VHH binders against q9xw16. Designs and how they scored, part 5

Target 1, 132 residues: q9xw16
Amino acid sequence: MSGWNAYIDTMTAAAPSIKRCAIVGAADGSVWARTEADNVFKASEEELKTFVALFNDVTQVPAKGADIEGVHYVVPRTEESLIFGKKENTGFFAVKTKSAVLIAVYEGPNEVAAQVRKAVESMQTYLNNAGY
Key: E = the ipSAE of ESMFold2; O = the ipSAE of OpenDDE; V2 = 0.75 times the mean of E and O plus 0.25 times the DockQ between their complexes.

## First folded at step 1 (VHH)

Design q2 (framework vhh_gocatamig_d2)
Fold by ESMFold2-Fast, scan of step 1:
Structure q2 (fold): chain B 132 residues (1-132), chain A 124 residues (1-124)
Amino acid sequence: as target 1 above (132 residues)
Amino acid sequence: EVQLVESGGGLVQPGGSLTLSCAASGSTFSSYALAWYRQAPGKKRELVAGITSGGSTVYMDSVKGRFTISRDNAKNSVYLQMNSLRAEDTAVYYCAKDTSPPLPPYPPGEYDYWGQGTLVTVSS
């Protein structure tokens, strides 16, 4: 088990409404760690490669949305290193660090979304400050 | 290479406090990100708290507000102040130089856990 799984566990402990999440390489979408067993993050290698490439031109994402685990999400807006989307009562937050992209899929109302965003952004800050 | 040595563990009653210390050797201590992990028997290793070279911190949800991680670069040490201890905090605590995450392609990140860690038992 890699050290990366400890960061997955930290995010899910901070925001229990995270149903599935992953840490992937920013350059190629390769999986470094993901939730497993009953909450396995199911995105394919091809999908993740496509997804991380969205951070190369984030301004195009709201017009076309984003696909995660075969689900198409509406992306209302983006920020330099943040993409988030919603579909009904499910959603995701994805943030880019120097070397990684953190993706968290959650279910629940807006109060839940706020906590998930906070957990993901806190980890983003920590990893950036650690040089990753 | 950095060598890390944990100390400060022991038996405490619920609601008690302990301070864990981790002493590091090596010439670049101030540049390291450092973390405390814990592992209870039969459970997976989990990140308890982390601190970057710049002082930014992260905590697992169940310890936030009760535990405080800090570092003293002049003493090459990192500390975990644990307050309001609970039975579920019982575990072996490990100090790690944060060399994770690894860059692709894997192999996975590596931690330098010195010796056995330090045992914390919270029991009446």
Scores: ipSAE 0.013, ipTM 0.327, lowest interface PAE 7.8, mean pLDDT 81

Design q3 (framework vhh_4orz_3)
Fold by ESMFold2-Fast, scan of step 1:
Structure q3 (fold): chain B 132 residues (1-132), chain A 124 residues (1-124)
Amino acid sequence: as target 1 above (132 residues)
Amino acid sequence: EVQLVESGGGLVQAGGSLRLFCAASGFTVSSYYMAWLRQAPGKRREWVALIYSGGSTDYADSVKDRFTISRDNAKNTVSLQMNSLKPEDTAIYFCATGYSPPPLPPTGDYFDYWGQGTQVTVSS
């Protein structure tokens, strides 16, 4: 019936270059939904708890970078509710809503990154409007 | 027990207006998203309108600018104001809800709970 997994499907359909993604609770990093099987989002809940806490002060993030799935990403800058980073041919976009953090890991050039960002920000707007 | 009871359906002429009501019990409508879906003769249920817990709304392209969904928190009801009705709006209209919001665009079979429906017939 209804569930958060449908949102994972919606984001990956909107941006096929997303390799792995998750929707987690903003307060504690608890997983609401993630890609599974061959595209499993590999972050532990402990790592996710640390990651979502970065949104408490995004201005500190560029100095240290961010860890997702045990991979350290360079974060060149942040925006109010957006953390994004790059590591070789991989990158991520993470956005915070009222109650959730959406994380999408992708592979590819900057053109692909723009499509992924648009998909994640569209979902952010949708969930904020839905009260999440 | 979650219950949704629709009312307000009937026969109207093309170009006319009709207002549907959904009375909810067993939960508080302001804490969940609420939707209207319809099922035309011989077709699957399709989504029409949504109102989210935060008060934002979404509409299917076929009804955008003609239909308005609203919520009365004090009465625990949801309404659908239908203007500029067309024969193709003829369907049984259902009120529906679920814990998590539906994906965009929502499918007619995504929702967990729905009512018995109310018939709307638009003559040409």
Scores: ipSAE 0.013, ipTM 0.214, lowest interface PAE 8.0, mean pLDDT 83

Design q4 (framework vhh_gocatamig_d2)
Fold by ESMFold2-Fast, scan of step 1:
Structure q4 (fold): chain B 132 residues (1-132), chain A 123 residues (1-123)
Amino acid sequence: as target 1 above (132 residues)
Amino acid sequence: EVQLVESGGGLVQPGGSLTLSCAASGSIFSDYALAWYRQAPGKKRELVAGISSGGSTVYMDSVKGRFTISRDNAKNSVYLQMNSLRAEDTAVYYCAAGPPYPPLPPSESYDYWGQGTLVTVSS
């Protein structure tokens, strides 16, 4: 197991509605850690490379949406280091740190989305403070 | 089982340089994440620099551009090259080894710690 798997475990423990998640390199989308087995995060390397590049200009994202695991999400708005999207009962939050992008895919109503966002943003703060 | 032994600490004047070394014994070293921490009197222990099994590095903001961490897997050693030393760098420096890449938060993520080596920066 990589040391980054402990961070995946921390996020999923904090927000059980997270179905799949990953920590990837901000420069290239390379996977550092992801959920495995029945909860495997299924994005390809090419999709992740495209996805992390969205953080170069988040203002363009709401007009086009975002693709994760072959699923197209509507992105209602973005913040400087945050992209989030929704498709029916599935959604995601993605945050950028200095060196990484954290992606969490969840399932459930809007009240669980707040828990997922909090978990992802807490980890973002933690990793930025650790120099990542 | 891994045992870590630090060396290279000492007294140096501001603007000077020191190289700290940490040698590991026991287990195969190459898979471990390695880090240097420091603790000044009355302060918490803090991460100075870390290096993954793959060679990726992280640094505390106040040491970026001045300190360089490196590893030599053939010698089971990790090094901290410290340049342009400041009075604020005065501390006991600790070597730590833990799970594979990258370094995790302090005490909860590191399985092995050295005994520490004192670095004093004063005129």
Scores: ipSAE 0.011, ipTM 0.161, lowest interface PAE 9.3, mean pLDDT 81

Design q5 (framework vhh_8ghr_2)
Fold by ESMFold2-Fast, scan of step 1:
Structure q5 (fold): chain B 132 residues (1-132), chain A 125 residues (1-125)
Amino acid sequence: as target 1 above (132 residues)
Amino acid sequence: EVQLVESGGGLVQPGGSLRLSCAASGFTFSSYSYIGWVRRAPGKGEELVARIYPSGGSTSYADSVKGRFTISADISKNTAYLQMNSLRVEDTAVYYCAKSGPPPYPPSGYYFDYWGQGTLVTVSS
């Protein structure tokens, strides 16, 4: 029954420290799939439109930070198709593909963060190869 | 229920221009999909010419058409366009409008779940 939900399930299985995640359209931030129920990804439509627009020039993001689910994250640096941020013991990784942005919110120390980054980047490669 | 209907094809001289239109029904351009223009020339396989996420955002083009073709979408009219400039004899093909859906799992390349009937573009003198 899954459509895009199968990709959410794959990412959360690869990195169990992902608390919430979503796959959204790169152009408009429209939600294609997200974690549901007790782990529902709560970002508003307006917030996601603003967030995906950050990928238009990632070099400006460290000066501003980024907002996800009403939480302001410090973004220490960016890479061409990667934005990540931290807020206390929480963080996120967001990567852009040809047509989508993958966002994963996690909790835990830097060892956990490395696993989450790997899961998100692996999915980015997979979707780019699929034309998405 | 999903339908894509192309129009605007025809005969044009080298160096000329055409604008193709793709009228969509049964879904909205704000949905979780992109629109592509795929062409098939006699004796050749399919080539993805241009792609747009319909919110008016990201676009991509085949190297063969970069700088000459522009894809756009009018969300209020639920219609996509391919503006074709500086046309060459090699651009002669049937042009299809296609809509992607979520890829099957696991994905196996570009996935288009609905196709239009195609419109013929002939570039000759």
Scores: ipSAE 0.014, ipTM 0.182, lowest interface PAE 7.8, mean pLDDT 83

Design q6 (framework vhh_3k1k_2; at its last look DockQ between E and O 0.01; V2 from the best seeds 0.00; counts 0 for: pae O 9.1 > 2, unsure alone 64.5 < 65, placed apart)
Fold by ESMFold2-Fast, scan of step 1:
Structure q6 (fold): chain B 132 residues (1-132), chain A 128 residues (1-128)
Amino acid sequence: as target 1 above (132 residues)
Amino acid sequence: QVQLVESGGALVQPGGSLRLSCAASGFTFSDYYMRWYRQAPGKEREWVAGISSSGSTISYEDSVKGRFTISRDDARNTVYLQMNSLKPEDTAVYYCAKEGSSYGPPEPPLPSEYFDYWGQGTQVTVSS
C-alpha cells in the first residue's frame, strides 16, 4: 500500500541533495519504494539483484566498483553494511539493514555527501531497531 | 522543494462537517498517490484516507469509512477531505502526504521526530 514512501520522503527531506533514492529487498533487490516522477530511480531489476549481492562480501567491491542506474562508480573502500561511491560530481550511499538495502544517489560537492550519509545511516539504525 | 499546505480545520460541534484542503507544489501532483493522516493528542499518527494518481483507487481507515470522502483536483494541485458526521474522537491535527508505489512488507511506524518534515497540518477540534 505505498507505506514505504514515507521513508523515502523522510530521507530526501533530511538531505535535499539526494536526487534519487530507493528501498529494496536485501535478498532479491525487489523494489519496495523509490523516488518517482521528476526524479525516478531507474535501476533495472537485474542491476538491483546484482547490487544487493555485493553485500554478501563487501571486501570485493573496491576492486570492481559498483553500477547503479547504468553508471559505474569507483568505490574507494567499504565498511560493515555500507557501500559508497563517487563519479565526478555525483555519488551514492547504500546501506544494508536486516531485510532491506537503502540506496541514495546524490549530486553536489563532498560536503553535501556527509549530510546524505547521515540521513541514510539514521534510517538504517531505525529500521534495524524496528526489525527490518 | 516539495511543499504541502493543509487548511480548513476548525472547531465544530459533534455531527458537523468540515472540508480540508491540501495544496501541493514542487512535484508533479498528478503522478502521485495522495494520503491524509491525523495525530490526536497523546497518540501516534494514523492513516485516514488515500487516493491513487488516477483517482480510481480510494481507501479509508475503518473508523472514518462512510463519513469521510477523499477527492482530488489535479488542475488545482489539491487533495480534499470532506468530513461528515464528525465525532469527538476525530479531534486531531490533519496532514496530507504524497506517496509513490510500494511493494514491500508492511512498514513499521515512522517516529514522531521525522514528521517535522510534514509541516504544521490543520487542527480539527470536535467539541460541544
Scores: ipSAE 0.106, ipTM 0.600, lowest interface PAE 3.5, mean pLDDT 83
Fold by ESMFold2, look of step 2:
Structure q6 (fold): chain B 132 residues (1-132), chain A 128 residues (1-128)
Amino acid sequence: as target 1 above (132 residues)
Amino acid sequence: QVQLVESGGALVQPGGSLRLSCAASGFTFSDYYMRWYRQAPGKEREWVAGISSSGSTISYEDSVKGRFTISRDDARNTVYLQMNSLKPEDTAVYYCAKEGSSYGPPEPPLPSEYFDYWGQGTQVTVSS
């Protein structure tokens, strides 16, 4: 048993464009694990509580965007369990599982976004199948 | 890109000694706790030893305590595992990992397809 940090390391290794990421509780935004040290994920508890609540009605998110780490992102589209945010040469993917939200903030052109999405969705699928 | 490369595994006789190395790159090595794990055929990966970022806190699994020594060299971004008095039960592939704070409910084991992101490990075989 490695802890939730092993999941953070797995996602960042799978998609090197991920610069910061976190696993948070879907109900309350509490941090289970995050990137630390040089690439600390800096979202506040209050911000994360607001962020995970976006999944309660994803249809409203494109109209207002989303904030994470004090950065405002345009949200071009959502899916039932996925929010994609974009700002200039950065973006995020966030996916919801039964118990958690996985958040990956990446840097780079849109061409790398597919690898980031694949990394978080693969983990989303595994956690859902494991009951998380 | 985080990369951990294990080396130094070999075939040794019972009672012998072996030193494993783990070369790290893609992160600020000195900021992280480091751990060694091992995985025998057909078993889950199990924790063996850990060392804090400062080197001041060191811990071992009971069966290796007194026989194995973990150390780190922050100038070379390397973690070591000195293994003495080796037993057949120590036969496994050995892996290193970095750690950080972990909270929340107990996590499930990582899927086997993600083991590639941990590196290939280094094989230690103890037999006469």
Scores: ipSAE 0.130, ipTM 0.624, lowest interface PAE 3.7, mean pLDDT 85
Fold by OpenDDE, look of step 2:
Structure q6 (fold): chain B 132 residues (1-132), chain A 128 residues (1-128)
Amino acid sequence: as target 1 above (132 residues)
Amino acid sequence: QVQLVESGGALVQPGGSLRLSCAASGFTFSDYYMRWYRQAPGKEREWVAGISSSGSTISYEDSVKGRFTISRDDARNTVYLQMNSLKPEDTAVYYCAKEGSSYGPPEPPLPSEYFDYWGQGTQVTVSS
């Protein structure tokens, strides 16, 4: 689990607007790593279990939205391995790898979303290529 | 600057047809997902239809499926809403909407507050 902290650091550093991150198991939402201290990722395991299950049928997510850290986000659209949401000046991007879900919560105007997405998708690509 | 101008609204009888147009300018029209919304008196603005930038993906609100058709003409920077078999409950101001570019073109409906650009709307009244 400690090894995954490096990935959290990499993801967090990839975009200044990213405030909190987590890497969780795609199957059960178990936390592998997350931002801590001043930027602690606060989602519960129960919430994460529900969240990762959204990837089983992403087509329904836009109609219902998604909850992260007790905050409800509007989900504009989804892709097979991508769920992203927006709430006021905040949002999140979540990408699914073979075995994990990477979550990045960000703050800022809409313009920062592209950079956040790039950050999580880059990590997604790396992990997929590594077999994770 | 981005502009959306709706037109074509009118008073029609139940069962009638109407074709709305939305003329777009100030942005690369062909790159954006376009949507129609409507707002009836005393009700919230609701999503009606959407069409992807390529036109390959089209979606409708359940209540208008089979009756309304959304289409686009990129050469004319215009999105259309063909409305057939109109009902009194279709009475509303119809709006053309463009979302922000940060998320890309989403297929499903979105709350109206998440769109960046709207037209002035065009009134559609269905009454006997």
Scores: ipSAE 0.008, ipTM 0.239, lowest interface PAE 9.1, mean pLDDT 88
ESMFold2 (binder alone), look of step 2: mean pLDDT 79; pTM 0.805

Design q7 (framework vhh_4orz_3)
Fold by ESMFold2-Fast, scan of step 1:
Structure q7 (fold): chain B 132 residues (1-132), chain A 124 residues (1-124)
Amino acid sequence: as target 1 above (132 residues)
Amino acid sequence: EVQLVESGGGLVQAGGSLRLFCAASGSIFSDYAMAWLRQAPGKRREWVALISSGGSTDYADSVKDRFTISRDNAKNTVSLQMNSLKPEDTAIYFCAADLSYGPPPTPPYGMDVWGQGTQVTVSS
């Protein structure tokens, strides 16, 4: 167990509607920590490498969408350090820090999505301030 | 697997300086992110400084500009230079590492602590 598991615990406590989440390396998509057991984050190494590369040019993402855990999400728009997507009852928020990408998958309506986004962006701010 | 041993603590007057050392044995030191944490009487354990395997440093607001963390991978040591010490710095200081995994950078909370620490007492 790495020290990064504490950040997974913090995010899931802040937004209980997060079903699965992970912290991965921004350069290569390597998993630093993720939810486990019944809530295991199932993305492959190849998928995560492709996903983190999307942050190199987020303007291309709305035209193509994004794949997480083998699920193709519609991405309505992006911000420089934020990609979010929706597919029916499932959605995700992904944010980039200096060294990491935080990914949270949730289920629920817009009120749930807002809570998840806030939790992910709060962690992004914390890690950036800590130099990560 | 790895063992960490802290040293360099002692009694010092406010405004003084101390240098703490942490010696690692049993594994390849250069693979670890290293941190210093402290616990003052009646307070929670808090991190004070972090150095990644790549050399990036970060500090708690209470010690910024007064403390400097450094590492010597050839000697398997991490050091904490403490300047302008205040009575509020009185604590047991612990060295910690993420010994289970190599890089990436490890955050300071959730790290295991292997040493018994070294006592720092700052009198007024």
Scores: ipSAE 0.000, ipTM 0.148, lowest interface PAE 11.1, mean pLDDT 80

Design q8 (framework vhh_gocatamig_d2)
Fold by ESMFold2-Fast, scan of step 1:
Structure q8 (fold): chain B 132 residues (1-132), chain A 123 residues (1-123)
Amino acid sequence: as target 1 above (132 residues)
Amino acid sequence: EVQLVESGGGLVQPGGSLTLSCAASGFTVSSYYLAWYRQAPGKKRELVAGIYSGGSTVYMDSVKGRFTISRDNAKNSVYLQMNSLRAEDTAVYYCATYSGSPPQPPFPGYDYWGQGTLVTVSS
């Protein structure tokens, strides 16, 4: 088992509304770990490469939106290391660390979105402090 | 050398309480993420609770409000206080920590696991 699978486990346990989740390389979008089986994270390598490149200039993202797993999300706003999107009752949070991008796709109302965001941001803080 | 040693498991009645201890050696717990996992017979190992180096905690949904993870930096130990225990909490409980060093894909897996401690909730 990859060491990074433990981080996937941690985020999904903290926020059960996460349907699919991945940790990918910030430079190239390479998958380090992802949810599998019934909740497999389905983004292609090319899509992930495009997605992580959005962090090069997050200010442009609200005008264009973002694509994850072939689904187009409206991005209402961004922060320097945070992109989040909504599509009906689904959404995602993506955060950048020094070396990684954490992506969590969830389903549910705004109350569960807050739990998902907290799980992803807590992991972001931990990884940054660890030098990743 | 680096080790995690669990203790505190045992037989307890439904509604009872139990405190698990995880004693660490060879590294400083305040600098690492530490987690408690559990595994019941025939089931996958699942995360129960975690504590980050900065002190933030995470819990699986079914134990929120009943279990508390804490850290004693002076004793280099992590604890899981379990209240209002249920039959469904019966499992072997494991303490684990992860590398803080920059990874090289593919990753080697978890850095360190304890041997596990059995918790049985039964009348």
Scores: ipSAE 0.000, ipTM 0.228, lowest interface PAE 11.3, mean pLDDT 82

Design q9 (framework vhh_8ghr_2)
Fold by ESMFold2-Fast, scan of step 1:
Parts: structure tokens; C-alpha cells; sequence
Structure q9 (fold): chain B 132 residues (1-132), chain A 127 residues (1-127)
């Protein structure tokens, strides 16, 4: 187990509706840590490289949407360091830090989505303050 | 020189309990270090079963032991512990105390494996 798995555990404990998540390098999409086994995060290296590049200009993302784990999500809008999307009963939140991108895939209604967003943004703040 | 010395292993029956100790020397358990318990069963690879930060603010457990094992640290004694309850035959393994060496909490990227290992202590669960 990598040292970064501690951060995965913290996020999933804070928001149990997170089904799968990962921490990847902001520059290249390399996986630092991800959920495993029955909750394995299944994005390919090529998909993650493409996904992290979206943060170079988030304003273009709503026109194109975003792909995670081979699923195309509608992205209704973005914020400076936040991309989020929805598809039926599933959704994701992705946030960029200085060195990483945190991606969390969840299932559930809007109340659940708010909890997941809070957990991901809390970790983003922590990592930025720690220099990542 | 970093040294980790395990103790507390032995033979126990299924359903029993054991408490493993890991005495650290050559470094102080602190906010910038993690102590983990890694086991290696006969014919199997290594499994990280429990981990604790020196600050005590973070603990984690493998799914196979969650709810049965508890990791703790006594900073004043510079010692980490693994309390093992409801032991099963499949818990039979050599248990190692391991320290990662990082400058942050959790470890800095890239993620590192544990750098310092003890000699191990054998736990046998059988009837």
C-alpha cells in the first residue's frame, strides 16, 4: 500500500457515498493512489492524462464534457480548480491542487453530492496547505 | 541507526488475543513518522495490516483485520502496539514493525515504501 492511500481512506470515511476515487499527478495523470478491489478506480493512463489536461482551461469543459472510467459525463459548469459532472444516478467531483488532482465518483441524490464535494474540497485545502 | 524490535508473538488458539510491541530506537515517534505492521504468511506476499501516525491523528487497517485489530503508540515509551483480537487461523504469519521515513504526514510524493524493518515476530493461530 502506498503512503497516499491514507488520503483515500480519509475522503471515503468523510463521505461514504464515494464509490471510487483516486489521487493523480496534476502534470501527467500518474496514479498516486486509488480505491481497489470491489471499489477499484478503472480509468486508463491515457484517459487520466487527458482528464488532468482539462484543468489547463476549465472554461472549455462544459462544451465537451468529461470522460472518467469510460463514462462520458455532462459538465454543467466549472470553477477555477473544480470540474464536476453528472450522469443519471452517478456523478463526480475533481479538484486540482498544486501537484495533484483528486477525483471522486459517487452515487446518490443532491444531498449526497454536497457531502462528497465538501470532502474533496476539504482534502484539496489540506494538500495545498501542505505544499502539494 | 534506526532499530525496530518486535515482541509479543506466540501460539494462540482461534478466537484468542495477542498484543505485539514494537520498541523504536535511533529515532523518536513523532508527527513526521508512521509506524506500520506488515505481515507475511507462508506462501503469500506481504500485507500492510495497520498503520498509525506518531501524532495519533491517523490510523488505518486492512479490511481483513478491521474491527479485530487496534494499533496504538505510546510516545513516552517510543513504542507502537498491535492489539489482535478474535484471531483466526489465517492470521498466522510473521509480523513486522516497519517505519516509513518522510518529511510530512502522510508521506510526501512520490509515495514511498517502508524504509526500516524489524526482525519480525511469529504469530501462530492453531488449535
Amino acid sequence: as target 1 above (132 residues)
Amino acid sequence: EVQLVESGGGLVQPGGSLRLSCAASGFTISDYSYIGWVRRAPGKGEELVARISGSGGYTSYADSVKGRFTISADISKNTAYLQMNSLRVEDTAVYYCAKDYGSGLPPLPPPDEYDYWGQGTLVTVSS
Scores: ipSAE 0.006, ipTM 0.120, lowest interface PAE 9.3, mean pLDDT 80

Design r1 (framework vhh_8ghr_2)
Fold by ESMFold2-Fast, scan of step 1:
Structure r1 (fold): chain B 132 residues (1-132), chain A 128 residues (1-128)
Amino acid sequence: as target 1 above (132 residues)
Amino acid sequence: EVQLVESGGGLVQPGGSLRLSCAASGFTISDYSYIGWVRRAPGKGEELVARISGSGGYTSYADSVKGRFTISADISKNTAYLQMNSLRVEDTAVYYCAKGSGYPPLPPYPGSSDFDYWGQGTLVTVSS
């Protein structure tokens, strides 16, 4: 009903290795859109609120890691608007825009990770250009 | 301040035509914004009848109006139009223009909670 589902569809089409993803509000972690059905993104509102707060100071994240869908990821390093993590052969990329945080969970080797990062950063650029 | 002002509504006979205008101010129609026409008939819910992205040439229509209605935009006037042809009694409704935000390329849904801003509406009555 939100209308943001079109952005989820665009992002997953750009990087088929994305298993689950979501677009959430940067201020409160409220879900604007997420993958559903066979690829349901399964994070609680409280977990997302905690997760988006990590962008208030990304330099602290590598010491703590990050939790997404009840899974604890090791975060090896961060960039100003980018948090990424690894757990075995799975991982995620999360980027902050003006008003949103995009989260994409993927499975696969480093070549897959690079494709997912590119898709997420491309969407970040377009949302920022749109004022979000 | 974002404003959308509709005009062009009125009384028309079945089979007639009407053109609605939506004058936008406070923002520029572009690929990152959509203008949609939403109608509400007496005693019925809302229906999105048409949508356009001003820069990308993206348009979409409800099945109920496809082939009869045409949405367009004049970027130099920052105005969107709905050309309504072959009007039917069931097209009687208050027509609202609304602004949403999107990302190209786009499926037929707008982004950002559908539409953020709405005009006041213009009444279209199709009656003999």
Scores: ipSAE 0.012, ipTM 0.145, lowest interface PAE 9.2, mean pLDDT 81

Design r14 (framework vhh_gocatamig_d2)
Fold by ESMFold2-Fast, scan of step 1:
Structure r14 (fold): chain B 132 residues (1-132), chain A 128 residues (1-128)
Amino acid sequence: as target 1 above (132 residues)
Amino acid sequence: EVQLVESGGGLVQPGGSLTLSCAASGFTVSSYYLAWYRQAPGKKRELVAGIYSGGSTVYMDSVKGRFTISRDNAKNSVYLQMNSLRAEDTAVYYCAKDSGSYPPLPPAPGTYYYMDVWGQGTLVTVSS
């Protein structure tokens, strides 16, 4: 396997409330690694290509929302290189690095969301420092 | 102090098997990326196999299917099971630990793993 699966393991260990996640190419949404089997990240290639393109102008995302795994999320606001959203008891955090986009889907209340965000942002910092 | 100590090297016939062991002290192996490197006389040191903190593994193309890296968290040790050995596998094998709390990225052209702790090395000779 690619070594990128180790980063999926690292994020889920840091935030066990992550139900599904993936690391995809920033340019095209190609999957580098994702959760599999009972926790399979289900987004199609077309959906991921559309999703990563949102990072070309994150300021437009709150008006449109974001689709992940066929689920439409309300995006209340964005930050540079960060898109996050919520739909009832589910949510996601997505961050862009130079070469990658990290996407984590979680379930739970705001306390859980904070832990997921920390895990994803820590990985973002690590990858940027490594040149990715 | 943080240390890695290799053992298990020796002389083996082509087609044979060896298991290398790497005993760690001063840190917990499950928290770091650990890897086996090798260096043959007159050649560059190269990555053979690695195991990330989460358990995912990586292998050099020429050893895929023949070598298996594993760890035993209770014994705080990492292993390299080498099967179907070839003369070309003859080298000094080194165990190494990554400096960071996150696993290093997969090797890519121009990417260098920063490994801050290295073992003393163990010689593997594959000869009839």
Scores: ipSAE 0.013, ipTM 0.146, lowest interface PAE 8.3, mean pLDDT 82

Design r16 (framework vhh_7pa5_2)
Fold by ESMFold2-Fast, scan of step 1:
Structure r16 (fold): chain B 132 residues (1-132), chain A 124 residues (1-124)
Amino acid sequence: as target 1 above (132 residues)
Amino acid sequence: QVQLVESGGGMVQPGGSLRLSCAASGFTFSSYAMSWVRRAPGKGPEWVSTISGSGGSTSYADSVKGRFTISRDNAKNTLYLQMNSLKPEDTALYYCAAGTYLPPPEPPSQYDYWGQGTQVTVSS
């Protein structure tokens, strides 16, 4: 166990509507922790390496979209250190910290999306302040 | 001008020993607690050990307790990690960091300075 599973638990407790999530290395997309069992985050190593590289220039992402767990998401816009996508009633929020990228996949209406975004951004702020 | 330079990594067989060193410069070394943190392939950073600024207090992760010893020489601005009875599970990049690490579920402490890391590979 990496110990980072405690942060996964904190995020899912704050937003129970998160279906799957992971904390990955910003430099290489290596998985530090992820949800498992019935909620296993299924992204491949190659997909995650490609995904974290999107943060090198987030302004290019809306033109191409993003792939997570083999699912192609439309990215309507990006913000500094934030990529989010939508596909029907499924979506994700991904935020970059100094050393990590937090990815949370959810399913549900816009109200659910707002709760998930707040949980992910709160953890981003916490980890940045802690030097991660 | 702050620098932390790790050395002493390498390849060893299970049961072997290595001593890691971290040379610090550009800050008042004795005023900082110092930590060793490792990153194994496919895993997040794992806190290994911390030593107080004076050297009077040490703490270790359960996975290394009894096998690793952290120490420091404030006159030489150097941190050490003596690693005995090495296991394949100890294979990782080892980083020297100025500051303390609180393993989860406690909030992680902010590190002020990081080194480049030194690779330790324990092969069978």
Scores: ipSAE 0.000, ipTM 0.156, lowest interface PAE 12.2, mean pLDDT 82

